# VHH binders against Epimerase family protein SDR39U1 homolog, chloroplastic (GC1), part 31

Target 1, 310 residues: Epimerase family protein SDR39U1 homolog, chloroplastic (GC1), of Arabidopsis thaliana (Mouse-ear cress) (q9sju9)
Amino acid sequence: CSSQKESQMTVSVTGATGFIGRRLVQRLRADNHAIRVLTRSKSKAEQIFPAKDFPGIVIAEESEWKNCVQGSTAVVNLAGLPISTRWSPEIKKEIKGSRIRVTSKVVDLINNSPAEARPTVLVSATAVGYYGTSETGVFDENSPSGKDYLAEVCREWEGTALKANKDVRVALIRIGVVLGKDGGALAMMIPFFQMFAGGPLGSGQQWFSWIHVDDLVNLIYEALTNPSYKGVINGTAPNPVRLGEMCQQLGSVLSRPSWLPVPDFALKALLGEGATVVLEGQKVLPVRAKELGFEFKYKYVKDALRAIMQ
Key: E = the ipSAE of ESMFold2; O = the ipSAE of OpenDDE; V2 = 0.75 times the mean of E and O plus 0.25 times the DockQ between their complexes.

## First folded at step 19 (VHH)

Design u6 (framework vhh_etentamig_d1; at its last look DockQ between E and O 0.01; V2 from the best seeds 0.00; counts 0 for: pae E 14.3 > 2, placed apart)
Fold by ESMFold2, look of step 19:
Structure u6 (fold): chain B 310 residues (1-310), chain A 118 residues (1-118)
Amino acid sequence: as target 1 above (310 residues)
Amino acid sequence: EVQLLESGGGLVQPGGSLRLSCAASGFTFSDYHMYWVRQAPGKGPEWVSLISYEGGYTYYADSVKGRFTISRDNSKNTLYLQMNSLRAEDTAVYYCARDWFGEDFDYRGQGTLVTVSS
């Protein structure tokens, strides 16, 4: 008798305390869904989601994750470490290991759930790094993986998520550069521009495949609620830009110049192999999301930046 | 196992000073840019300051420029935040973190509470 949209979901979320995760939790609460935060630090999560402001939210440390995943309608896996630091062998191992370790545990908990209590949907984060980098190539969800370290990480990350039981609908969202006011790439770039010394990193010719955080959260929400959302979906806005244009638009919005490029060798000296994250990019188009009828609120970077910086 | 242990918080009057410390273990501290992040009750994490892995570059949020100084001692695996001219709006739990760029901050400790009350 009741429509599917009237049923409340119970959603277990890893990475909920992060930039994307906080917005997703708020989006799910707006539609009265139950939320179970899967965290390594209950005290950190409780400070971000205080009970007085988030009544009914469940916050679980790793030993409690089994009891949260069992009986959840869906799981969203956003956990991962930031990658803007210098890449020693230990850091590279931590980047890869944390994504694989958490994803593997989530999948094991799903697969070991009794069928009647098993989540029916897994939405798992991955990244546009899957495709490798190119100034000239254009990538969509049918494009092959690249050959660099980040592509290897993404392949193993996605492969781990795909071990979910065949009865579980898996959506893999390859996330681009997420734009928002209080986090993501803009939070790193804004202080640079406010000192009147900002500018493009490297040549500025690298592709910048971005997405506004509200669009990404809505894409995750659609993947949770709409059965047509399965398989690989690029989480990028339909009009990627070169980083030079992005920096010029940001400088204009902040009333700051965008004329002092940071040389490649300086970034490589500071970040090691991690400089690839800021010096290289890929043009990634959201072909699957558009085929599914997903409506992007922010199709052009100037509109996204204007909205964020208003 | 990565550990970041914050200390040095407390109750202080407006205009006062505090020095925070972060003891790091379980990773090669000198390979990481380090961050201070704070979280006021009911709010999300807010970036405060950044120091490069070699200590040569420092950056600050506008709200703390000229009042806070980040530093590190790679021989002791320790990160510091000197906070001067404290204001009521600086009241928060302060965390140290290893990275900022990759979607969120990687902080692992319980933080140290700083309360600035009139």
Scores: ipSAE 0.000, ipTM 0.210, lowest interface PAE 14.3, mean pLDDT 81
Fold by OpenDDE, look of step 19:
Structure u6 (fold): chain B 310 residues (1-310), chain A 118 residues (1-118)
Amino acid sequence: as target 1 above (310 residues)
Amino acid sequence: EVQLLESGGGLVQPGGSLRLSCAASGFTFSDYHMYWVRQAPGKGPEWVSLISYEGGYTYYADSVKGRFTISRDNSKNTLYLQMNSLRAEDTAVYYCARDWFGEDFDYRGQGTLVTVSS
């Protein structure tokens, strides 16, 4: 596949300092694109992306986002409060509020840009939580939304992104459980495996729709450059597994037993309502990605985990 | 070349049993989850059962739970489906699949017909 020398893009990125965002920025840098980081903390972002390592990078606080978005080729919206913390009523509000607020701001900036300086692509993150939870259901990009809180969040989140100007191509990436080194779901799971005998979290019967972080970044990158990437695209690997199997595989890779389950009450005690993120899941398939010809480097969780734990 | 070859289908009376086999070749069999999928006349395909890499985990559609048993022998590159207490509604072409995407297959065999009729 003759890598057509992709023309240099100028990409504005929210959530750049996050687990996914950092890797995206690294990819963009490696491919010599111009990067504009949209952050709430310039100082923090400057520590993560020092100019010496990221020549030409622009880091902008909220008051400066306008100048960054205008003139950008594309915007990647990855900002959002992590949901891997204990949920309180306040946290729940913030989970939804932060995502909607940032997305709304980005969309407004896009829409208010002069036509000649308006980004042509918005890649906006969302979550597989859109589909709700089910032990038996199989979901694709055409599946209806769930009825739970996360589904509501995702509906509003996506709805906000879709308010972008009609001339802007919008790709919504419904992201599954992201696997990678030193972050994401594994960062949360590994401590439990260290404390416990690496057994399943909860019943182990819940679906685990995972994706390797490299595949996710590549999917986002393709969405930036390929005009066919429009609308909803599930950011999940092609072979979701049950959480029990995930834990078994993780145990195997870590050379640890995986027989002792973490009780539901323990998870609820630690995570509160957020325990649902762990205790409940959904089988999501990347049908659209497949149709688009996206090639996953890690199609199977076994391979992903091996790569991560090397 | 990836090849999947189903066998064991046939005509059976309600309440009867059949055992399907699928011979796999052209890939490392133990590196893949395997599926049984079926398609009844006039209906879309539906998944029946899934077995993990080493057979440690098995899953079934609600419609066949308790009646069907999926298994595999990785040393023989063979997938099995034991079907007990067969019902008329189980009548379908049964496919062995390496990847199942809800309504689409990456790799599947030609299928084997199972007919449950009095």
Scores: ipSAE 0.000, ipTM 0.248, lowest interface PAE 12.9, mean pLDDT 88
ESMFold2 (binder alone), look of step 19: mean pLDDT 82; pTM 0.832

## First folded at step 20 (VHH)

Design v1 (framework vhh_7zox_3; at its last look DockQ between E and O 0.01; V2 from the best seeds 0.00; counts 0 for: pae O 9.2 > 2, grease 24.3 > 24.2, placed apart)
Fold by OpenDDE, look of step 20:
Structure v1 (fold): chain B 310 residues (1-310), chain A 118 residues (1-118)
Amino acid sequence: as target 1 above (310 residues)
Amino acid sequence: DVQLVESGGGLVQPGGSLRLSCVASGFTFSDYWMGWVRQAPGKGLEWVSDISTGGYTGYADSVKGRFAISRDNAKNTLYLQMNRLKPEDTAVYYCARGEFGDSYFDYAGQGTQVTVSS
């Protein structure tokens, strides 16, 4: 992977303390970019990104976001990701509200920035839930939105991001299931596998549109630096699999059997309405990423899992 | 047509080294797992090593620490560096597309003979 030496950027990041955000911040640090963390809890963020390890990092609470966004080269909006907790009614309500609120705030800050201090690019996260669920459909960036709750959330989420100033390049990354070490989907799945002998979750026939966290971060990074990265870009690996296959591969990597399925009712009991995220999926292809010439390090789920578990 | 052509085999003394090569054609080499299997006289096929598309390697316990698998996607070539060879390493070595025993293991070469003898 030829690390393209890019000019130093100043990047403001929401959701920096999350699984994806942490990785992104690490990448930005490694490449000597200036980082501004937009957080709701400065103390928490300072623990995650100590100054000794991240020299020059700026951590700002909401009241200070204005000063961070202004003068930034770019903004990455990752707040609200991932949805990896049990869905209570309260959580469900918050899913939409929090994402729209933060995105709206970011957009407002961008739009209200003086032209000379306005970020030139907004990379805003969204989800493949935009497309709804299907066992047979194959979705790309041109596919219509679904009709379920998550699709609605994504539509509004994306719509909010698109209200950015016309002079700001907006990239919407519709993120699939993110795979990585000590977080993301695997952090949730592994305990289930350990309890249920690595069997499939649900029927196993639902599609699992995954992406390795490193690829996702690289995709976001490319979107920051490459002006061709505009509009909707699916953040999914090129080879989505059925969940049953995913479970099989995971079992193999964990050296565990993968024959005992987890019943739907058990998933619902543990995840509530969030079980739908596991029980229902969609086959999403990264057509735009391919067109843009993005190179996935992990094209196959087995490679990703091996790397993660190594 | 998919083709795998092995080379680099031969006669070597115990403790010696060989480097096997496999040139692939007829498919996108970089998109596939690749590996080596071997068959010793009177024995069945044995998995030796494999390498993922991402470059992650695996080795049988019998060769771990002695053999090193690598790939050059630009040359569509798979390699197996074999060091500290033992008589029990004597076998026909086959280059294979995919993981041994996996559904992706769908093609193998004609093999190259490796003989370790004093």
Scores: ipSAE 0.007, ipTM 0.366, lowest interface PAE 9.2, mean pLDDT 89
Fold by ESMFold2, look of step 20:
Structure v1 (fold): chain B 310 residues (1-310), chain A 118 residues (1-118)
Amino acid sequence: as target 1 above (310 residues)
Amino acid sequence: DVQLVESGGGLVQPGGSLRLSCVASGFTFSDYWMGWVRQAPGKGLEWVSDISTGGYTGYADSVKGRFAISRDNAKNTLYLQMNRLKPEDTAVYYCARGEFGDSYFDYAGQGTQVTVSS
């Protein structure tokens, strides 16, 4: 029946080949939604989503993005998200402008779509860096932006996404430190943790506002399917920890001690400017998600780490 | 073993032109979107331009209409044609490889100096 077909989404996804995006694609496929992968590296996307394992998936080179966005029910924009990829000694500094490039194009494609073909939902990634860093502050979705450069970048990023047509429901997900297997912050952290006997990185007093990748994917999915999800939503688990506590919990899960601190200069020497991901933090609470009734599977970091590391 | 080797920089007067080249090795060049990033003296890194594997181009507002990025996949080479150069274009220009998720660049070369002055 037509009514059942009309409830199926066609979702265009940027950043689909990344750590979060791969899990999102699988989640959408589980409910038989149509997926259009928007990529600038088509041949690599085809290797990640081979047709034999992902029948019916559309993989679009950038010149084809217009035709994919037109006629999509929704767009998920994950491009520019820094925490899903490995850091390299060649590039470790924030690059001005690179994060908004794809977001700006996606919004332009949405806005230039005829009304009958325009997506009705945009779920766009942003980051908890919006709030700045603090050892003492507690942030929720009503908190003001921080004053540092990364907060300015996040403001521009969010402002770009908010230029979507007023007929489009926009959900901005300010994503914390995403935990999962084979990617995210843990893939970068674990070698240093093990090299230094798993002690705290830097002082250990920085806040670590984390989310299990499965919870983040489910939050994105709820934002796509539930009209109550609009505006800014923090993508963080309800129980943030200090990084020292995170290291202790990881050591416990791995059955190894976690007491040898990593000096700031050693971490900076190994990661360069990329060390800011693990040396600075903010306590960010998912107040909006809880108000919306979102059910977190992993509320405590120990449970998330056990699920990842077993 | 990823290598990106830039060339073509130099000193040029305002209004002049330069063409930068970047020869890539150690990876399948045609699989990756590529870009140019620059760093002016005393400043952070700034995105200049990028190009998808299929040849679709993007530019920072500060260079749009003046710069043209291109690629030759048969030669594993990325180019940046820079026209009507201004003193504010003075920077070290880095060739950069884009990661598959379109989130950021994961490798950059050693850079080539471009100096625009009288």
Scores: ipSAE 0.474, ipTM 0.803, lowest interface PAE 2.5, mean pLDDT 84
ESMFold2 (binder alone), look of step 20: mean pLDDT 87; pTM 0.887

Design v2 (framework vhh_7zox_3; at its last look DockQ between E and O 0.01; V2 from the best seeds 0.00; counts 0 for: pae E 14.6 > 2, placed apart)
Fold by OpenDDE, look of step 20:
Structure v2 (fold): chain B 310 residues (1-310), chain A 117 residues (1-117)
Amino acid sequence: as target 1 above (310 residues)
Amino acid sequence: DVQLVESGGGLVQPGGSLRLSCVASGFTFSDYYMGWVRQAPGKGLEWVSDISTGGDTGYADSVKGRFAISRDNAKNTLYLQMNRLKPEDTAVYYCARDWFGEDFDYAGQGTQVTVSS
């Protein structure tokens, strides 16, 4: 099957230096697309994406974003303060603001581009937090938004992205818990397993809507190239699990016992506000991705974890 | 437990200088990018500066040429030398650890910097 040389895209990426962004940039490079990194720190990005390894890559600071977005085929917006971080109360209040500001800036740049040079696709990240938390509910792309703070953040975040010009195809990826090597949720969880003998985090009954980072990147990539990818798409694996099961599987992969539970107070002490992501969850299904015919490489958490730990 | 403690803030006249310090504990300081962010009254959080594990520095356009970030790994301390301060530099300054490139995962309580005549 002569791999039809997909026409080269020019893709501007915010959050490129992040856990997901780096992998996306690597994928884009591998497929010989032109990459424009939208960053706050050019020097940092240059260290992560050296020219010798990424020939032709353009790295732009905020003052230069306009020139990058203009003429791009597509924009991927992955920038934002992670929700699972431990911030002071003051900074926590800016979680919503940071995401909205970056997204707004991107949208403005798109909208202000001449029609002939305007990106045709915006893939913007959001979170499953949109749906709120529930131990019993099952959520899909048609489910209503929750009532908690994270749901509010996601609503505003998504609303901002949707202000893109009507001629721009917008795909909103509601991202679950991302699993991958040397980052994401596992980077947070593994230390707890080392300290607490791999027991369940919290009650273990909370849902864990996970996705392997490779599947997420592929989903984003597909959204860039496939016109059918429009609107909300859950970025979650097809088989969410309870956190207790996740911990059990992780323990198995790490060859550690998983019998000692980590109490909530310990998680709060170590993760601060990030503990919420661990202690509260929701069962989210990737209904839209399935409808679109997306093929998950990692359908089961056990397989994902094995791949990551190899 | 990860902890970041800022100090060195205060009141200064326009054109003056301040040096902020941040002492880190609870993690291997030398393995992380570190940075400063600030929040001015009525404004959102703003990135100010970053420093890599190798000592490479980045600055926001608004502070380039005036601010200098540095680190002492032996002391687990991050610094921000602020020169030629302007009223618009008035903000709470936070020390932050960079986990995922441009995303900070921990920040301190902040230190108030006020530039006023």
Scores: ipSAE 0.043, ipTM 0.337, lowest interface PAE 6.1, mean pLDDT 88
Fold by ESMFold2, look of step 20:
Structure v2 (fold): chain B 310 residues (1-310), chain A 117 residues (1-117)
Amino acid sequence: as target 1 above (310 residues)
Amino acid sequence: DVQLVESGGGLVQPGGSLRLSCVASGFTFSDYYMGWVRQAPGKGLEWVSDISTGGDTGYADSVKGRFAISRDNAKNTLYLQMNRLKPEDTAVYYCARDWFGEDFDYAGQGTQVTVSS
C-alpha cells in the first residue's frame, strides 16, 4: 500500500471542467492521484468538483497556477474555445488565441519552475485538424500538415507546447471527434434523432475520425505514466467512418431514422466559414498508439454508441 | 482460428479487369472492417481500399474510380473489382481484417496480379 502512495502523481490539468477533463479527473482519482485543477472560474470548478465528492482536489484560479504547476509531477493541457460556432474574424482569432495563450502560459510556468520542482511530463491536446481535410487521403502521425486555417492553428498550438524545457517529456495528442453522452458532437446530435429529425450534416461523405471518451482518457493516462508515450500520437479509434455511416449507426442504436440531412447551404448560412468543421473531415489512423500497444476498448463506432446509450 | 483466403488473381493485359475474392472464416465477418493492401515487387505495403461494417468505402488515390470494394456478409466474402488495370497495379494483393494504416490484425497469403502487355 505505501509504495502506491510513493508512486502517486500530482497532475495539474487545464480544461478540467470540460467534457474530456471531467472524465480525466475521475480516471486520475480512481488511481489515487492528486489533482490540481487550473481554471479561470473557481466557482464553476467548485460546482463541478464539489469537495464532498472530490476530497483533496485543489482548484486554482489563474493567479494560483504557478504554485500548482511547481511541484506537480505532470501537466495535462486541454483548454480551448469550442470551434463549432459561426466564425467571425474575431472568433477565428480567439479560436487560435485561446489555445496559444493557455499553452504558452503552461509552458512558461513549467520552464520557470526550479529543476527539482519542475513537472517531468506535459501531455498537451492538439487536433486532427492538423492534417487538413480530404475525402480520399489517409493520415497517420507521419503525414504532413494541411494548409487550411485549422491546420495552421494546430501547427502553432503544437509548436508552442514543444517549447517546454528539453528535460520535460512532451506528448502531443491529436484528438479526433470525441464521443460521449454528456458533451461533444454526440450530445448535440442525440436530441434531433430522438425527435425523429436526425440525419447527416451535408453530404455525409466527410470522414469522421472519432474516439470514445474513455479511450481518449486512457490514452492520456498512458501518456502520463508510460515514458514510451512521447511525441505525436493520434487520439482516434482505429476504424474511422463516413459521417453518413455514423448517423445510420446512431439512428440504429436509438431506434430512430436517419432521414433529414442538413444541406450544405444551411450550415454555411449558420456557421459561415466555420461550416468546414462539420462539412469536411479527415481519415486519421492511430498508428503510433498501435505501435505502443495501446488497447482500444471501442474499435467500432457502433460499439461506442451502444455503450454510451445504455 | 482466423483465416483469410484470397483468389482471383492472374495475368491480364493493360486495360483489363479482374475480380478478387477473399473468403473469411473463424470470426463474425459482418462485425469487422475489411480491406485490401498490395505489395509490388521490391516495394512496401500499400493500402488499396477498405470497407466498413455499414458498407462505407475508402480508396487510395491511385485506384479511385477504377477499383470497387464490396462485401457479401452472408457468404463471408470480401471482393475487389479491378477495372482499367495498369502495369503499375502489378502486385500481390492481400485481404486484411481491421486494416489500420499499413498494419492489420490478420491477412491472407495474397493473390498475384500481373498486368503486362
Scores: ipSAE 0.000, ipTM 0.275, lowest interface PAE 14.6, mean pLDDT 84
ESMFold2 (binder alone), look of step 20: mean pLDDT 86; pTM 0.880

Design w1 (framework vhh_6fv0_2; at its last look DockQ between E and O 0.02; V2 from the best seeds 0.00; counts 0 for: pae E 20.3 > 2, placed apart)
Fold by ESMFold2, look of step 20:
Structure w1 (fold): chain B 310 residues (1-310), chain A 118 residues (1-118)
Amino acid sequence: as target 1 above (310 residues)
Amino acid sequence: QVQLQESGGGLVQPGGSLRLSCAASGFTFSDYRMYWVRQAPEKGLEWVSTISYSGGYTYYKDSVKGRFTVSRDNAKNTLYLQMNSLKPEDAAQYYCARDEFGDYFDSRGQGTQVTVSS
């Protein structure tokens, strides 16, 4: 390894209290990096990161974000509004607005920092929704963007992050479905399987491009520490599956059947246009991460599920 | 505590121009990114443009890029939106808003009406 991997960083993180962010903060702390949590609720963040277990962590509310970003080595931007809900015109604007608003503030704070205090790295979240959906297509970082609403959101999200000063190395991570113990898709699915009521949403033929949360956190960590990590990087494991196959393997790991599908019309009645979030998917391969030599710990969904469940 | 007051709306023909203003008080204006949003009758709020704290960086919804220009004067605590080549689809109540991370349009003014018709 190089002496750069041993260097201390000061990292400002938006979305630190969320599923991915909590794991990232723990990972950074394990290597003695300084962390500045950028939050709107200091008290909520203090409950998640108590000083006894996280000595030296800085927790900053909105008015303090400027002083935290200045002097940080790097910024990680993970904040965004959940999208699995019924879409009204108001909610659709909130989905896009929340991502653009947070990303714009982070970029502004970086760009308005004096050069000697400016972060040199921005790692910013985006999503595989960039590509649109397909049952038959295969996407990599060279593939064009899709034509649907979520692809539009991702294009604007990424475009906003790319307005960072040219002296700032930007890594955009297009994140797939993140699998982990206490959040993400599995937290929603596991109770139904344990009750013998598990099964695929819709046909189960939609692609499920996933990543274990530890692999995603390590990918973010490599992007922070390794200068070769720049530009667009798909945050997906190398072996995507169909949702039906994922549900079958989840059932196998839990010793439960995967036999009660939720039909398309029921989801459309509940979620309206937003049903596409759960009924459609895309096969996304991590071509850039493999070119960079990134080592996935969990290449197959069965191994990821076993690690998460036991 | 946050107060925003929009002005400058009115009736214009397609292809016309308007300049909106937003007077800000109750907060340190120069420490906040600002944006313009709009709402057509019985529709949701739609983001239009964003301007950085210093005014050095601007962002626009694709449908208004090249036609609208956002600017600010931090000495006067005022935000502006120059709207050129107006289209009927631009007709809406326009609001300025302070950026609120994780929130959607919590702090905005009363708005100013823009009407585009022949």
Scores: ipSAE 0.000, ipTM 0.126, lowest interface PAE 20.3, mean pLDDT 83
Fold by OpenDDE, look of step 20:
Structure w1 (fold): chain B 310 residues (1-310), chain A 118 residues (1-118)
Amino acid sequence: as target 1 above (310 residues)
Amino acid sequence: QVQLQESGGGLVQPGGSLRLSCAASGFTFSDYRMYWVRQAPEKGLEWVSTISYSGGYTYYKDSVKGRFTVSRDNAKNTLYLQMNSLKPEDAAQYYCARDEFGDYFDSRGQGTQVTVSS
């Protein structure tokens, strides 16, 4: 089976220093792709991706993004200000803006690139918040947008990405709650389980549309190389669970009692980065990914959690 | 400019009731989840209650369940918190807050003081 040597890509990545981005960059490196990191802080990125460990990596600040995007075969847009557990007006001000502004900038750079140097693929992250919240509804890629603020933000976010040149294939990944080691939602949840035997937040009936970080990275990777990956694709595992079930499974894996009432500080922590569903959620199915033949390594939350905690 | 103004606080005896209000302006009120939070002296900000943008879903801290009721009037851009059977441990500065980009908190108003004492 002549492993069709996948031609080396040059991939520009925003949000590379984030939880998902780091793993994507590692995957790209492992497969010998050329990596261009689009960052606001070169110094920070250089610490995360030192040249000695990432030979050939290009790290560019905003003033240099043009040179990186031009000549790239693909762009992955994962940029977004991390959500802090602290109530800060500054954080509030930047969260929405950081995502839309960066997306707009990326699109502009793509569109302004000469045709011969224009990326052919844009994989842009968005969120399942697009669908709004519901305790009973089931959502797929054809479901209408919600009516709440988050849905509006997602519409704008996605709309911005869709302004890419018509010759550029755009994949929008509506990402659920990402589970992985040393980051995401679990990084916030695990300490509380270790300290407390707390109960689920709220009723525990909220849907928790999760995805393992490895599956998400694979999904993004596939979108880079497979021309069939176009349009909206939910980045969620095939078996979403209710928050109560999530907590139960996590407790089991940690050999701790299931959530007893969670202290308020734990609630705040869960509002942090990676914890997209606390009080409200939505059941989202990865219908498009399934149609495309994507194979999830972690189909069930229990398996994902076991893998992460090992 | 986003503005939130809390009112309705006061001094009550244990077992008493208060109704808090929050007047919202500067944004489309009906598009946002709203929160009640409180801060007692020497304590951190504490979540109390959440109501969805349409009012269809309500959530409460366990310690206030059955005693507090959150509601909203989107036509009046007003959030409410009916507090019954108040306890000394409920004494705090109460704030309304707006949701942004999911489940994290947005800005809050100046707050209204609730004191529970015999």
Scores: ipSAE 0.000, ipTM 0.230, lowest interface PAE 13.7, mean pLDDT 87
ESMFold2 (binder alone), look of step 20: mean pLDDT 82; pTM 0.837

